# VH-VL binders against q91z69r481to671, part 23

Target 1, 191 residues: q91z69r481to671
Amino acid sequence: GRRNSHARHQDSGQVIPLIVESCIRFINLYGLQHQGIFRVSGSQVEVNDIKNSFERGENPLSDEQSNHDINSVAGVLKLYFRGLENPLFPKERFTDLISCIRIDNLYERALHIRKLLLTLPRSVLIVMRYLFAFLNHLSQYSDENMMDPYNLAICFGPTLMPVPEIQDQVSCQAHVNEIVKTIIIHHETIF
Short names: E, the ipSAE of ESMFold2; O, the ipSAE of OpenDDE; V2, 0.75 times the mean of E and O plus 0.25 times the DockQ between their complexes.

## First folded at step 7 (VH-VL; framework fv_ifabotuzumab)

Design f6 (at its last look DockQ between E and O 0.04; V2 from the best seeds 0.00; counts 0 for: pae E 13.3 > 2, placed apart)
Fold by OpenDDE, look of step 7:
Structure f6 (fold): chain C 191 residues (1-191), chain A 123 residues (1-123), chain B 107 residues (1-107)
Amino acid sequence: as target 1 above (191 residues)
Amino acid sequence: QVQLVQSGAEVKKPGASVKVSCKASGYTFTGYWMNWVRQAPGQGLEWMGDIYPGSGNTNYAQKFQGRVTMTRDTSISTAYMELSRLRSDDTAVYYCARDSYYDFGSYYGMDVWGQGTTVTVSS
Amino acid sequence: DIQMTQSPSFLSASVGDRVTITCRASQGIRDYLAWYQQKPEKAPKRLIYAASTLQSGVPSRFSGSGSGTEFTLTISSLQPEDFATYYCQQYKSYPWTFGQGTKLEIK
């Protein structure tokens, strides 16, 4: 069913970065059915303009009459996570998370992932919960937007959980995608 | 049959360290978190921490941070809990307990417990 | 930390009685709750997990209910072997925490 992740976190008093909240809110309103969302690139100029606006403490996406391109807004969201000093999934947990791929049962895998993620700072978990609730919700429109959990995982995996340089990039990336996919699907269990 | 077998009773002086072992059998040791829980005489259960044998990842209760070290030897499916700078109030029965994750779509929790190891700290 | 509070701490009952033990969490833990039984000089034994799922091999007279912050363990008809101490435990978030226990004694 349709979920409102923004409403849930607002009631909890959790703090979400404005750029994340605004982008997700905007996409929830105008982009859920947009074909290829997060797979197609937006306007670099527009993405930068939006990003710069947020950096100035503004909210360029607050206007309901905003005519921003959905792909650009999606690009801003990805760019935010890519630009974090520490990836959303810290490198210190990379090997542990990847090891969860050995668990064939997805629900059991999710429980292992959950236990690992509980070791992360609360602030990170709050953002993760918010993001993955959104991604799960977005995947519910996969018939229209062509973005099932795996496709979304492909798009976000490298950004959220980059493969350390010392690791095999090809094999680990596939595993990262599966882990992210699992989190998208089982976000309620994990968070 | 899944079982956890712990090492024998220990008697220690204040300031010393104790290392308790827990040998697992009947399941994939590396695939399940191992918890350590203690119980002082006549008191309730107190969670100390856990370890994921597959990676060695650990979580410790804040109360024991800096004094407890959980390790494992995967070659012999054995988990270890070492507690240092022992005090009299560390006298307790120490348990290892497996944290099972999944069965028929439900959470398991700590489903298998060791028999316990009595640690006595006295002058 | 999530505090788990059991009530009562002590309970006297007779064989055949219906017994109810309550566990309250200081914050919402969904159904991430287990119940354990412990007899003197023995390790705890898991009775219920996921708040209401009965452990295999545990008699059906045991049942668990609740979600969020309020949970209940019920023994429909107390048997002689049921006199023990019972603990609830949350596994929603670290650190795992137990209730203080409920000692069930024979009246």
Scores: ipSAE 0.011, ipTM 0.584, lowest interface PAE 9.5, mean pLDDT 90
Fold by ESMFold2, look of step 7:
Structure f6 (fold): chain C 191 residues (1-191), chain A 123 residues (1-123), chain B 107 residues (1-107)
Amino acid sequence: as target 1 above (191 residues)
Amino acid sequence: QVQLVQSGAEVKKPGASVKVSCKASGYTFTGYWMNWVRQAPGQGLEWMGDIYPGSGNTNYAQKFQGRVTMTRDTSISTAYMELSRLRSDDTAVYYCARDSYYDFGSYYGMDVWGQGTTVTVSS
Amino acid sequence: DIQMTQSPSFLSASVGDRVTITCRASQGIRDYLAWYQQKPEKAPKRLIYAASTLQSGVPSRFSGSGSGTEFTLTISSLQPEDFATYYCQQYKSYPWTFGQGTKLEIK
């Protein structure tokens, strides 16, 4: 047809990027019990092959019985977020987000993080909610996969909330990891 | 430049505990996982566990769970491994070894090793 | 646990020889494998990671290959400093495990 889509409707019905959704679905099916997921490296060759397939419009993870290595699929997900022109957590909000560390009560900390994040574009918040709901769910299997919320925060912190070059990398990285951990644990309060 | 320096040799009686230190220099101590690996005389390498100095989080090999404690003091860039209820088959050289740390927090084996600490359990 | 089995356990060779050491995993580990060299009374030194990537500063006479369950370390022209014990190590799944070692001796 002459009008088979509407731009305003697409804004209100924004979707999770296919590569993110596909990686998370794959891990939910095959990887929740996978020891060291997101910590152990995948093959860079396989990671790039999967990424390139998505860029060609293919979905290499759509096969229910896929033999893709879980660590490579996890690597694709991390590569997606590292490749964003702007980090998932905007650099201009870095100091405000880090300052939430001073709030000792974790529930109140979560509420202040929520306040800062709700000013972001809806498309970003949708991706954040999806990712952090998944990371929380994955952490519930930590007895088997060895990936509790803090271990996951260590793996994702540098990618999701890079420390600006002018900041103290050592102390800021610890704070970044704590903020990401708080969001994993309290994602329902925040999103 | 990157260096791990361990504490000196120890001689212990069965039933005692030993605490080995590993002082790091030349890199950001809190940003890399630290492993502990042991080697009995004439034997191969055995992974005991690791610690992330930034948080103090640990993972222990199951055979050492309940006997090993890994800690750190970030003010002096030092990791510690304590092994309790020692027995003769704990006689070994104990190494600390740093993760390779690359983008996405991925692990590629241990790129920097301490000189080793000999622990002898006898008498 | 993933078991790593090296062969041979002992290898005798002359300077200038080409040698190969194999490592087998009890389960598929793709390329999550490192090789280490250890000289007597010294700490291990990583030579190779990701099955085939040379550590910075390691001579190009060392090479690694393989994926899945079978891996090979090759030294193309043995030098006097290469006589040591070699270990493979998997890092696909906790606990990390090492092969039992291959002692390479002069003859």
Scores: ipSAE 0.005, ipTM 0.538, lowest interface PAE 13.3, mean pLDDT 86
ESMFold2 (binder alone), look of step 7: mean pLDDT 93; pTM 0.953

## First folded at step 8 (VH-VL; framework fv_ifabotuzumab)

Design g1 (at its last look DockQ between E and O 0.04; V2 from the best seeds 0.00; counts 0 for: pae O 8.2 > 2, placed apart)
Fold by OpenDDE, look of step 8:
Structure g1 (fold): chain C 191 residues (1-191), chain A 125 residues (1-125), chain B 107 residues (1-107)
Amino acid sequence: as target 1 above (191 residues)
Amino acid sequence: QVQLVQSGAEVKKPGASVKVSCKASGYTFTGYWMNWVRQAPGQGLEWMGDIYPGSGNTNYAQKFQGRVTMTRDTSISTAYMELSRLRSDDTAVYYCARDTEYYDFWSGSYGMDVWGQGTTVTVSS
Amino acid sequence: DIQMTQSPSFLSASVGDRVTITCRASQGIRDYLAWYQQKPEKAPKRLIYAASTLQSGVPSRFSGSGSGTEFTLTISSLQPEDFATYYCQQYNRYPWTFGQGTKLEIK
C-alpha cells in the first residue's frame, strides 16, 4: 500500500491535513459536548466510508447538513494518526519524553517537553499545536463530555505515542498518558 | 553512524534474476522506509520502489511491477531487492537509500538522506 | 506520474559564480521536493529537502526555493567541490520521480 493513503487530498498547500482539519472542525461544531467522545469509535462501516471518501480526495464532512455520527468522525481522526507509518511523536524521542515524568512540577515538565519537541520538523509541530489546542479546548467541556485531559490522553496516548516493543508496555503506557495529559494542559507553553 | 552496505557486483544473463542486499546499521531499521533507485550507465536516477521494513509494505514503480520484489529481514536489518526476467537495459548501478524519518503528513517522506554504495548489475548474453 | 524537468541539462560555470538550477513539476507537489548532488562513481547526496530546508552538514552557499511546480537550487558562490550532477526529486505522489539531472561543469 501507499505510504500515506491520506495524501490523496487536493493540493491546497495547507499544512494541516484536510482529514485532520475537517474532523476537528466537525467535532468543534457538533461534538464538544458529546459524552465519552473518543472513547469508542463509531460504526466501522461509517468510519471506513468517511476514510475512503477522504482517500478519494473528497471532504465528506464539508456539508453542514452532514448526518455523520460524532463517534465515527472521532474514530476517523484517531484512525488517521494511528495509521501513520511513523507516529506523531517519533520513537527516537520516546525515552526522553518519558523521562520528563520525573519532573514533578508540571510547568517545568512542560518546558522540558517543549525543548524536546522543538527538535521536530516545523510541519509536525504545527499539526501538534493544532491537535493539542483542540484537545485542550475539548477538555474544557469535561463536565459535559466527561473527557478531561487525562481521559483524552488515555484515548490518544497509544495512537500518538505508541510504546516501542522493547519497552515495558504497562509502565510506559501510564507514563505516555501522563506526558500526553501534560501536553494537553500546557499546550500553550509547549507550542 | 547510519550506514547502508550493499552486496557486491553481479553479472547475469538475460532472463535470469538478481537479488541485491542492503544491510542497515546505526539506526532502527524497521522505522525507516527503504528505497531502491537505479542508474543506468551515463543516465539519471530512476526510482524503483520502496519498502517499510516495520510492516513489509511496498510501493513499486509501475515499470517494474511484476518483476521486482522488495523484502526485508528485520532480524539482520537487511533489505533485499530482487529483479527477475533481466534484460540488457537492466544493466545499472542499484542503490538502496533510506528515507528520512521526519514525519510528513502528506507523503510521509522527505527524500533519501542515506545511500548505500551501490551495486553494479550487468546483464549480458 | 509526475514528470520533473530540470533546466539546464548542462551548465558551465567558474569558481565564485552564482549558479541557479531549476526544476519544474508537471503538477503541483507543494514543497515535497529534494535536491541531490552526485559526483562520478559516487552515490547521490541529499542537499535540500522540503524544497528549502538545508541538509545538515551542507554548506550554506546552497539554497532551495519554490513551491507548487517551480523550484530552484542556488549555489551563491561555486566552490571547486561543487562541480557535479544535480537531481531534483518529488516525493509528493508515488511513484517518486527524479529530474533528468543537471551536470555542472567547470568553465
Scores: ipSAE 0.014, ipTM 0.566, lowest interface PAE 8.2, mean pLDDT 89
Fold by ESMFold2, look of step 8:
Structure g1 (fold): chain C 191 residues (1-191), chain A 125 residues (1-125), chain B 107 residues (1-107)
Amino acid sequence: as target 1 above (191 residues)
Amino acid sequence: QVQLVQSGAEVKKPGASVKVSCKASGYTFTGYWMNWVRQAPGQGLEWMGDIYPGSGNTNYAQKFQGRVTMTRDTSISTAYMELSRLRSDDTAVYYCARDTEYYDFWSGSYGMDVWGQGTTVTVSS
Amino acid sequence: DIQMTQSPSFLSASVGDRVTITCRASQGIRDYLAWYQQKPEKAPKRLIYAASTLQSGVPSRFSGSGSGTEFTLTISSLQPEDFATYYCQQYNRYPWTFGQGTKLEIK
């Protein structure tokens, strides 16, 4: 299987939240060819049931006989990141991250993004690396699932890196999508 | 308040192209997917594709791949659908239709909640 | 692609009748289904989403049910303004697809 498939790529212990790891593992097993994954809303009932199970310390996605809806598992993953007390990409680094779009050379841009991200706590970086490796892997199936890095950035960008209230929402949203897309494509250079 | 207003009827010859506009108002244009759906006379609804105006990214139904181009101008909150190499069986009413949820925070589509009034395109010699 | 098939294609009924329209998906789509009403020379209007959730402002005589591959739109007491064509649409996965429509005529 691909790197970050069924194996955990971690330095020590369990650092990836169980809900994140479980959703990603489930999608890697059953959802890579699901057309429009992350674009479609999950069932409100099923998303809530799965989320509540994880909050009780259970893992409803470990059952190989489970017939969980791929859209709902994807929805749980998105809502996990939406619900974080602090967004995955910290607001205090928003302006610096967005400014990286001015770097025309994509490799140089990736190196600048890496430099900014390396100042973050290790626990955050480990989750970022895991998530973006998965999103890149998913995008490699885009001929089948129709979810290329552009589509995935649209579906995840605002959740991962919300535009601050003081900023121009329209202009900044396009920049957020471009930065997130860059990270998906060049995740190995960045992480 | 949320409204989609489309350009007027078009009459075209086979082999020509047509570009239909859809002006959005009353919501954040760049934050919702915009669909294009057509309806031939006496026939049902047919999804042609969509565009995310914030980035310009598009997805086309395979039937229209290579003939359809969806674009937008965010400065005037307007989406466009251009269909090239027209045939008589492209005669239809063309609709723009907005996705149901503000996508960036709330997880995705529940169908098309706001529709434009439609643009009749007639292709005849 | 997921094919959506409606039945019947054509229906005549009287004011006050209970009317049911069915929609079948070629594979399971859970509850990722919307119903639309289209009156002559007008754009479609969404009535129901998530198979059974009624759009705000839609009369309570409309209801939806079903899951998986079989879905039903019900009008409990038909009114003259309900003359229209009705479409189901799946949004479980790309490409989005519609049923062929059910034309409802008032006798």
Scores: ipSAE 0.288, ipTM 0.725, lowest interface PAE 4.7, mean pLDDT 87
ESMFold2 (binder alone), look of step 8: mean pLDDT 91; pTM 0.941

Design g2 (at its last look DockQ between E and O 0.07; V2 from the best seeds 0.00; counts 0 for: pae E 15.1 > 2, placed apart)
Fold by ESMFold2, look of step 8:
Formats: C-alpha cells, structure tokens, sequence
Structure g2 (fold): chain C 191 residues (1-191), chain A 124 residues (1-124), chain B 107 residues (1-107)
C-alpha cells in the first residue's frame, strides 16, 4: 500500500502557477457543491478583473473574506488554459492520445495514456496532476454540483486538448472528451 | 534481482577529483531517480544529490554545489558522481541509492536499493 | 533545509525488549518519512516508508507511526539481529535530509 496521491504531493521545488493554484484552492474551499460549476458561465467583467490582477502579480483570491462568484473563478481557470501558447496536451500527441479510446478496459487505457505522457516536461506534468486530482475530487460531489467526470470532460476537453483544424471536429471532440474523462477517473494511475 | 554495483575504493590526495560509478541491473534504469549519499567515518548519512537518468536532470545539496557533478550513461545503465577539489573531510563511504517509487511528477519514497558503497580516502 | 533530529542518539537494550526511537522534523513533512537500518560496514536497508508502511520482507516486529513533525520507530521484541544504527530520512522537500542516527546496542 500507497496512499492517495493527491494528499501526498511531494515538494520538488517546482511551482504550480499561482493563478491555477489560487483558483483551485478557492473552489475547494467555497465551490465543491456549486451547481453547474465549469458549465455555467461567470461574469466576463469579473473573470477579466481577476485574470488582470494575477498578471500584475497580485492574488485577489487570497482573502478569506473574498466575495467572488464561483462561476467567475472557474472561468478564470478555464481562461488560463485556453490562453496557453501551447495547449496543456501537446498537439503532436493528439492522434496517439485519442487512439487510446480503442482500449475498452479503463485501467489499461490509463496505463497507455501514462506512457504517452511520460515524455512531457516535468512542469507540465505537475500542472496536469494538480488539475486532474482536483477535477476528480470535484466529481465526488456530483450529487450536489451535477458535475460527474463525463460532464467535467465536456467542459474541459476543448480547452485542454484542442482538435487540430484538419480533423473531423465533431467526432474528434467526442474522443477528446472520452480521453479527458478517463484521465479524471484514473488520475492516480496516470500521475 | 535489482542490484547496484559500485566501483572500487579510491585513495586520493587533497585537491584531486574522484569519479564513482554505479551500474544498475534488474530494472528499467531510466525510470527511477538515482541518489548519491555519503557517510564519513563514525558519522551519519548525508544526501549529496540525485539525477533522473532519462533526462539527465540533477539536484545538488547546496553544500556540494560547484564541486559535484552527477552524470549517467543510459546505454550501459550506469550513474556517475564526480567530486572535485577534495579535502580530508571528504573521506567517506559514497553510496548510490535508487528511489523506491517514481511518481510521474516527483517520486521520492525513500531509497529502497543501495549500492555496496565506495570508500574514498583523502590523505596527504 | 529541514533538520531531522533523532532521540536517543545511543540506546542500550536487551533481547526481548520493546524499543522506541523518535524522529523530529524542524517543519511539517506530512508522512514523507523513511526509516533505515544500518549494520557495521554495510549499506543502509530501508525498513519503513510513508512513515508507517512496512517494507516487504521486513519483520512485523518493526512498526512506524507519526505525521507532521513527530515520528517513531518501534521494535516490539528485540532480536539479536536488530542491534544496529537506525536513521530517519525526510523526502518532503529538497534537500533530502537524515537524522543523525540512533545506535542500538546490547545491554
């Protein structure tokens, strides 16, 4: 026996981007039961204000008396990943990643996904592990928030693993969502 | 099955360098961090640094920064530790030790397999 | 750097005794702690990792407990082969650090 990997994150001296860590911490504290989180849009004004504060080196979410809309904080997190010059899941891995849907056994699928991810930069893997551990944790509240791993994958799939322009967008999007769902469910095996 | 075999004892003069080798067998060498730990006579264990063999990425204890170099040759599953500008207080047994479990991110759960040790004596 | 302090540094006991060795971290390390046994002229051998998980092949008379800053290694009934030096080691934050060791001798 191994303990839950989310609870046992080892300090390597690498940092999660402050904006990512702060949004996830805020949602863990105030938003786990929030109905439709990541599906329901937040205020564009508030999303932009929070994002701009982080870009100035501030942390508007650190105040325990913070009165931010959960949907806006969720929107900031999604906007961060959409704004990356290179998607969290690199485009050069796209075809190999989505081909894993042919593996019906989810544990075996997770092992193949892990193998594909092992060559990614450590900084990327740290962010992936943190995000997917959080998404799994959030999904454990699905009776209240209505966001199971499938629903979270639909919300995050387009942001994390954009379908290349030359591919069939509808068919490939469904495959992306299934891979992201697998990673949410089996994050401990993968990371 | 899993084994780490180190190079033989060395006698060095102050100011010289020493390079210790550690040959791994029985596991996938590139999948586990390799640590270097030393022990002066009658003293405790001191972590010097580590290397991830796949990438060659290293972390060094601050005490050894600028004097230690850790490398590897993945074609022969061998890790190396070189310590330069030796002093008499570098006299110690030097161990290589494999991390027991590698998480895809950071995977230290202690050192489950140790080499037999290499005695380095620094004397005039 | 996280300082690891063991107590006692030296312990004399008889075969059959119950022995505890304490390890204290200068800051919280969760359960990222291992225990090692070292006999003279031999490499260390890991006994316990994750503060309380017994390494495969280690006798059940060994146990570990604790989290945060305080940890213990317990040997429930000493055997002749248990007389050795014991080290704790944290792996929560670089650099990895060891306690100074506890030498366990026959009384």
Amino acid sequence: as target 1 above (191 residues)
Amino acid sequence: QVQLVQSGAEVKKPGASVKVSCKASGYTFTGYWMNWVRQAPGQGLEWMGDIYPKSGNTNYAQKFQGRVTMTRDTSISTAYMELSRLRSDDTAVYYCARDSYYDILTGYYGMDVWGQGTTVTVSS
Amino acid sequence: DIQMTQSPSFLSASVGDRVTITCRASQGIRDYLAWYQQKPEKAPKRLIYAASTLQSGVPSRFSGSGSGTEFTLTISSLQPEDFATYYCQQYNRYPWTFGQGTKLEIK
Scores: ipSAE 0.000, ipTM 0.460, lowest interface PAE 15.1, mean pLDDT 85
Fold by OpenDDE, look of step 8:
Structure g2 (fold): chain C 191 residues (1-191), chain A 124 residues (1-124), chain B 107 residues (1-107)
Amino acid sequence: as target 1 above (191 residues)
Amino acid sequence: QVQLVQSGAEVKKPGASVKVSCKASGYTFTGYWMNWVRQAPGQGLEWMGDIYPKSGNTNYAQKFQGRVTMTRDTSISTAYMELSRLRSDDTAVYYCARDSYYDILTGYYGMDVWGQGTTVTVSS
Amino acid sequence: DIQMTQSPSFLSASVGDRVTITCRASQGIRDYLAWYQQKPEKAPKRLIYAASTLQSGVPSRFSGSGSGTEFTLTISSLQPEDFATYYCQQYNRYPWTFGQGTKLEIK
């Protein structure tokens, strides 16, 4: 279906989309230890309100007095990436990325993933680097939030790297999760 | 000893194609990316693209997109670079160079082993 | 594409001299930079990778430094065999790109 066209727009000179930066900042401040973050859905009403606010050029998460629910903010972040016209991981790289699963050594796998991702636009790479640095950081609190790299990969895999319709959805999804997990763990090597 | 041995010099006419080979030995051919770099007479180095022999995945410089094809034969540990629609400015020494991942602790790599080069001359 | 600019393009020096070659990237490349030495009619030889890591077998008089956009190759005491052309190369983003080269000649 049609994706949110507004998700493609960002302020001039803004390296990271405001919605991405704001959500991640908010979660870093208030949600790092939140159990099940990104697993539990927030209020759809609140998610939509936040999203619509950003679409109006506002930043509803900039106020320190904000009482938004962490799950709603997490939902907004995921919704943003899901709503991109072109997935963060483009379909053109899907087969090649999935093929990296055959590399058993995770570090070596990461190096090959890097080779593939470095063909992407700089703007995409910048967002990837930012996002996966955050996810890695978040995973360091897995004892508290119960979200290790694999759990985070399960949550973000379908959103960031959707399986093309012509592919086997079930078998490929497992591979997507492993690739995303690898990227979370080895984000500094990859980006 | 890790070694890359390239095919011999080529003389081609404009519009023709050339295929240069690079035979690897002394290491697991499929485990390392292979780069192709050329150097025109008296000029600097120019990266053309790379290939991962295990999968056959390739990356090409935009300048050569549509003209260059990188392939490999894993059974004989040989990489190939084919350049089509040759023109005079394609005259150069063409190198294959291994991209090493041996620094597994730090995660860095580079072109640590080079072939001896293949001279390709394009003239009418 | 990331442009790599070396300076100087030509350098004359004597045996025993301290020599420094600089390489500037048009954008940040972290430490994904290599230095190569090339002698006439020979293939390039990697000297430095990861901006500052010395290739095995390369004399310790060679060193690399820098991160981000500014990088330097230094030869602490120039030897006769060091007269050659040197190239920097970034492998931070495709396409890989080289500097234009620095020819080091004997004074």
Scores: ipSAE 0.007, ipTM 0.548, lowest interface PAE 10.3, mean pLDDT 89
ESMFold2 (binder alone), look of step 8: mean pLDDT 92; pTM 0.949

Design g3 (at its last look DockQ between E and O 0.05; V2 from the best seeds 0.00; counts 0 for: pae E 12.4 > 2, placed apart)
Fold by OpenDDE, look of step 8:
Structure g3 (fold): chain C 191 residues (1-191), chain A 124 residues (1-124), chain B 107 residues (1-107)
Amino acid sequence: as target 1 above (191 residues)
Amino acid sequence: QVQLVQSGAEVKKPGASVKVSCKASGYTFTGYWMNWVRQAPGQGLEWMGDIYPGSGNTDYDQKFQGRVTMTRDTSISTAYMELSRLRSDDTAVYYCARDSYYDILTGYYGMDVWGQGTTVTVSS
Amino acid sequence: DIQMTQSPSFLSASVGDRVTITCRASQGIRDYLAWYQQKPEKAPKRLIYAASTLQSGVPSRFSGSGSGTEFTLTISSLQPEDFATYYCQQYNKYPWTFGQGTKLEIK
């Protein structure tokens, strides 16, 4: 589909949280080819500093000349989603989403996932679309960064779609990863 | 070093088709949108369309809709622009130009790397 | 389509001069604007993106400003190599559109 420069800004307000936008922008500019991105942990001190800066309403990544460590920035992004009161993928949709793993054809699976996700608030969908578009793009550099859709799904799966406590953690995590992988690959179909 | 190398000059008759190639190197070809922009002699720049090599998704200016086809061969990191039903006013230098990617939703920060251009002359 | 109008179309200046080129959009394009420099028989070169961000490697004498519908490219002190044609381009809404260009000539 066509790119839409207004996708992030539906109105005069910020549709995509600044921290998400800023981190993704930064990674897009400087970290796409970074080996092990999101898998390698950055400096905890730097991660916290960046996070705290955003919490103060600042944008520590706005300077294109910033020399922040890519792994730290990546860490901030993951930390944001992990820290959400409600996970990006609501627990209420967990069972239904996991059930999509039964669909072998990935395209068909994507269509089912789409149907489920379309029930979510628009604000959540916008963030999802933004994030998964980024992750898909990042995966295009897997030859350099070693982060294919599956590896990215492993990194983000637990964060974005945590397994409810009442569920089997081990078996469900594998399914979560597969679902997230599917979404990364078929993000254009889903969103 | 990021580089775009285009195919050589073309001379075509009205009604014919031309296919220009653009070979990319120095970066992940599939990860950046590729634009096609033309410039008639002594005129300004005109955006024709773009393609995302990773998916093959295309966007065309309506002016060229139905006449232009943008494709890519990812195995050789090459983008193609084919323009059919050529007419005299299609005479121009055709450029491929890579987007400076920001994010896939907001697009790009303009075209940061350009091919050297391909002159296409349409004359009877 | 979003129409981009540059002014002036032609500009004569001397080395050392401060030069300003204006680009107006027919509708709001936020900061989705780039400036390009093109020399004869050469491909365009991006100078500015996001309205005000200087391309890496571009001299600091170049600057961009503006948002919404009015944008400016400024060369603080014109150098001999700066004589060229300049284009603005919006990437806010498809189709992408360019200004008609501003030819900067030596006086």
Scores: ipSAE 0.022, ipTM 0.589, lowest interface PAE 5.4, mean pLDDT 89
Fold by ESMFold2, look of step 8:
Structure g3 (fold): chain C 191 residues (1-191), chain A 124 residues (1-124), chain B 107 residues (1-107)
Amino acid sequence: as target 1 above (191 residues)
Amino acid sequence: QVQLVQSGAEVKKPGASVKVSCKASGYTFTGYWMNWVRQAPGQGLEWMGDIYPGSGNTDYDQKFQGRVTMTRDTSISTAYMELSRLRSDDTAVYYCARDSYYDILTGYYGMDVWGQGTTVTVSS
Amino acid sequence: DIQMTQSPSFLSASVGDRVTITCRASQGIRDYLAWYQQKPEKAPKRLIYAASTLQSGVPSRFSGSGSGTEFTLTISSLQPEDFATYYCQQYNKYPWTFGQGTKLEIK
């Protein structure tokens, strides 16, 4: 047992889901130099075990003696976002978001993306800020982990911002990756 | 049917460069990592690097950084590997090889589809 | 780099034999291991991924096992078309590395 002083962030009325926070904290502690994180698959058994534990109200990643595969923890995080009833980047704003690629200057593009994202619920923006701050931080270790913002956008683009069925999947996927990359790089401007 | 078709054999002098092409068909070219692997005569396999055709991002083995450039042309579903400042020990068969389908929980599982190989001979 | 060491480098066997090829990693790679078969003048063909999962269309006489640092490929009853060179490959840590190969020859 520890005192409850650090739990007040979770109880603020604006909350990062425990599974998201726990996966990101675990990766920050043990996985920043882990090569191929988010690209290399984790164990399907371990990913499901971790996910099921969180669904039972447990936190299998909180034990300091825990020895989990970094790729499996990364898989749990991706599975969480894939499983959202509404994608993190809602389909209703898809066309406007991908149109930002017409802005060649990345800083100006980031400002336009910010304006579009301001229309989202505050709780969604809090999760976005937390996720993209982490992805940016992870990308700073790309010399060791091989996961720069381009690679991370590839790994998360389809999950975070699914291309609507009506749209051209090939061309839109490239645009999604570019927008997600921009958000990773300029997360402090956007959030 | 998923297929990778590579350009033909090349003979080069030391100091030259070579550019090998790999044309993909039967799948969404921009959605899968493309690897380049070489094999010197009578030797094993050596991974050189990869490219994600959707974005053009590359990862190179440090052994080849500074001499290798991997590119693609998405309009013709073709990946390229260029190796510069060739030396005799670059004589090898060069393969392109597709990564497994990229999705949550399935990521990279090795190279499921390989090109036929391109023989590059470096001799004076 | 993670070094992958195969044993034996050469194996002579007859049709119908059971053969086992081992692959040892210089550090733990969990089950991030694939096995390839390569015939002369041909590109490699993936047989097994995730250490033990058989590629679709590969005969069931092939099997893989192991985790951590020690892995095996087993052919339960060798057929004429199985004479080839076999490679293991790790995909736990960049750069991806292959074993030196095991050449399976006719006795």
Scores: ipSAE 0.005, ipTM 0.566, lowest interface PAE 12.4, mean pLDDT 86
ESMFold2 (binder alone), look of step 8: mean pLDDT 92; pTM 0.946

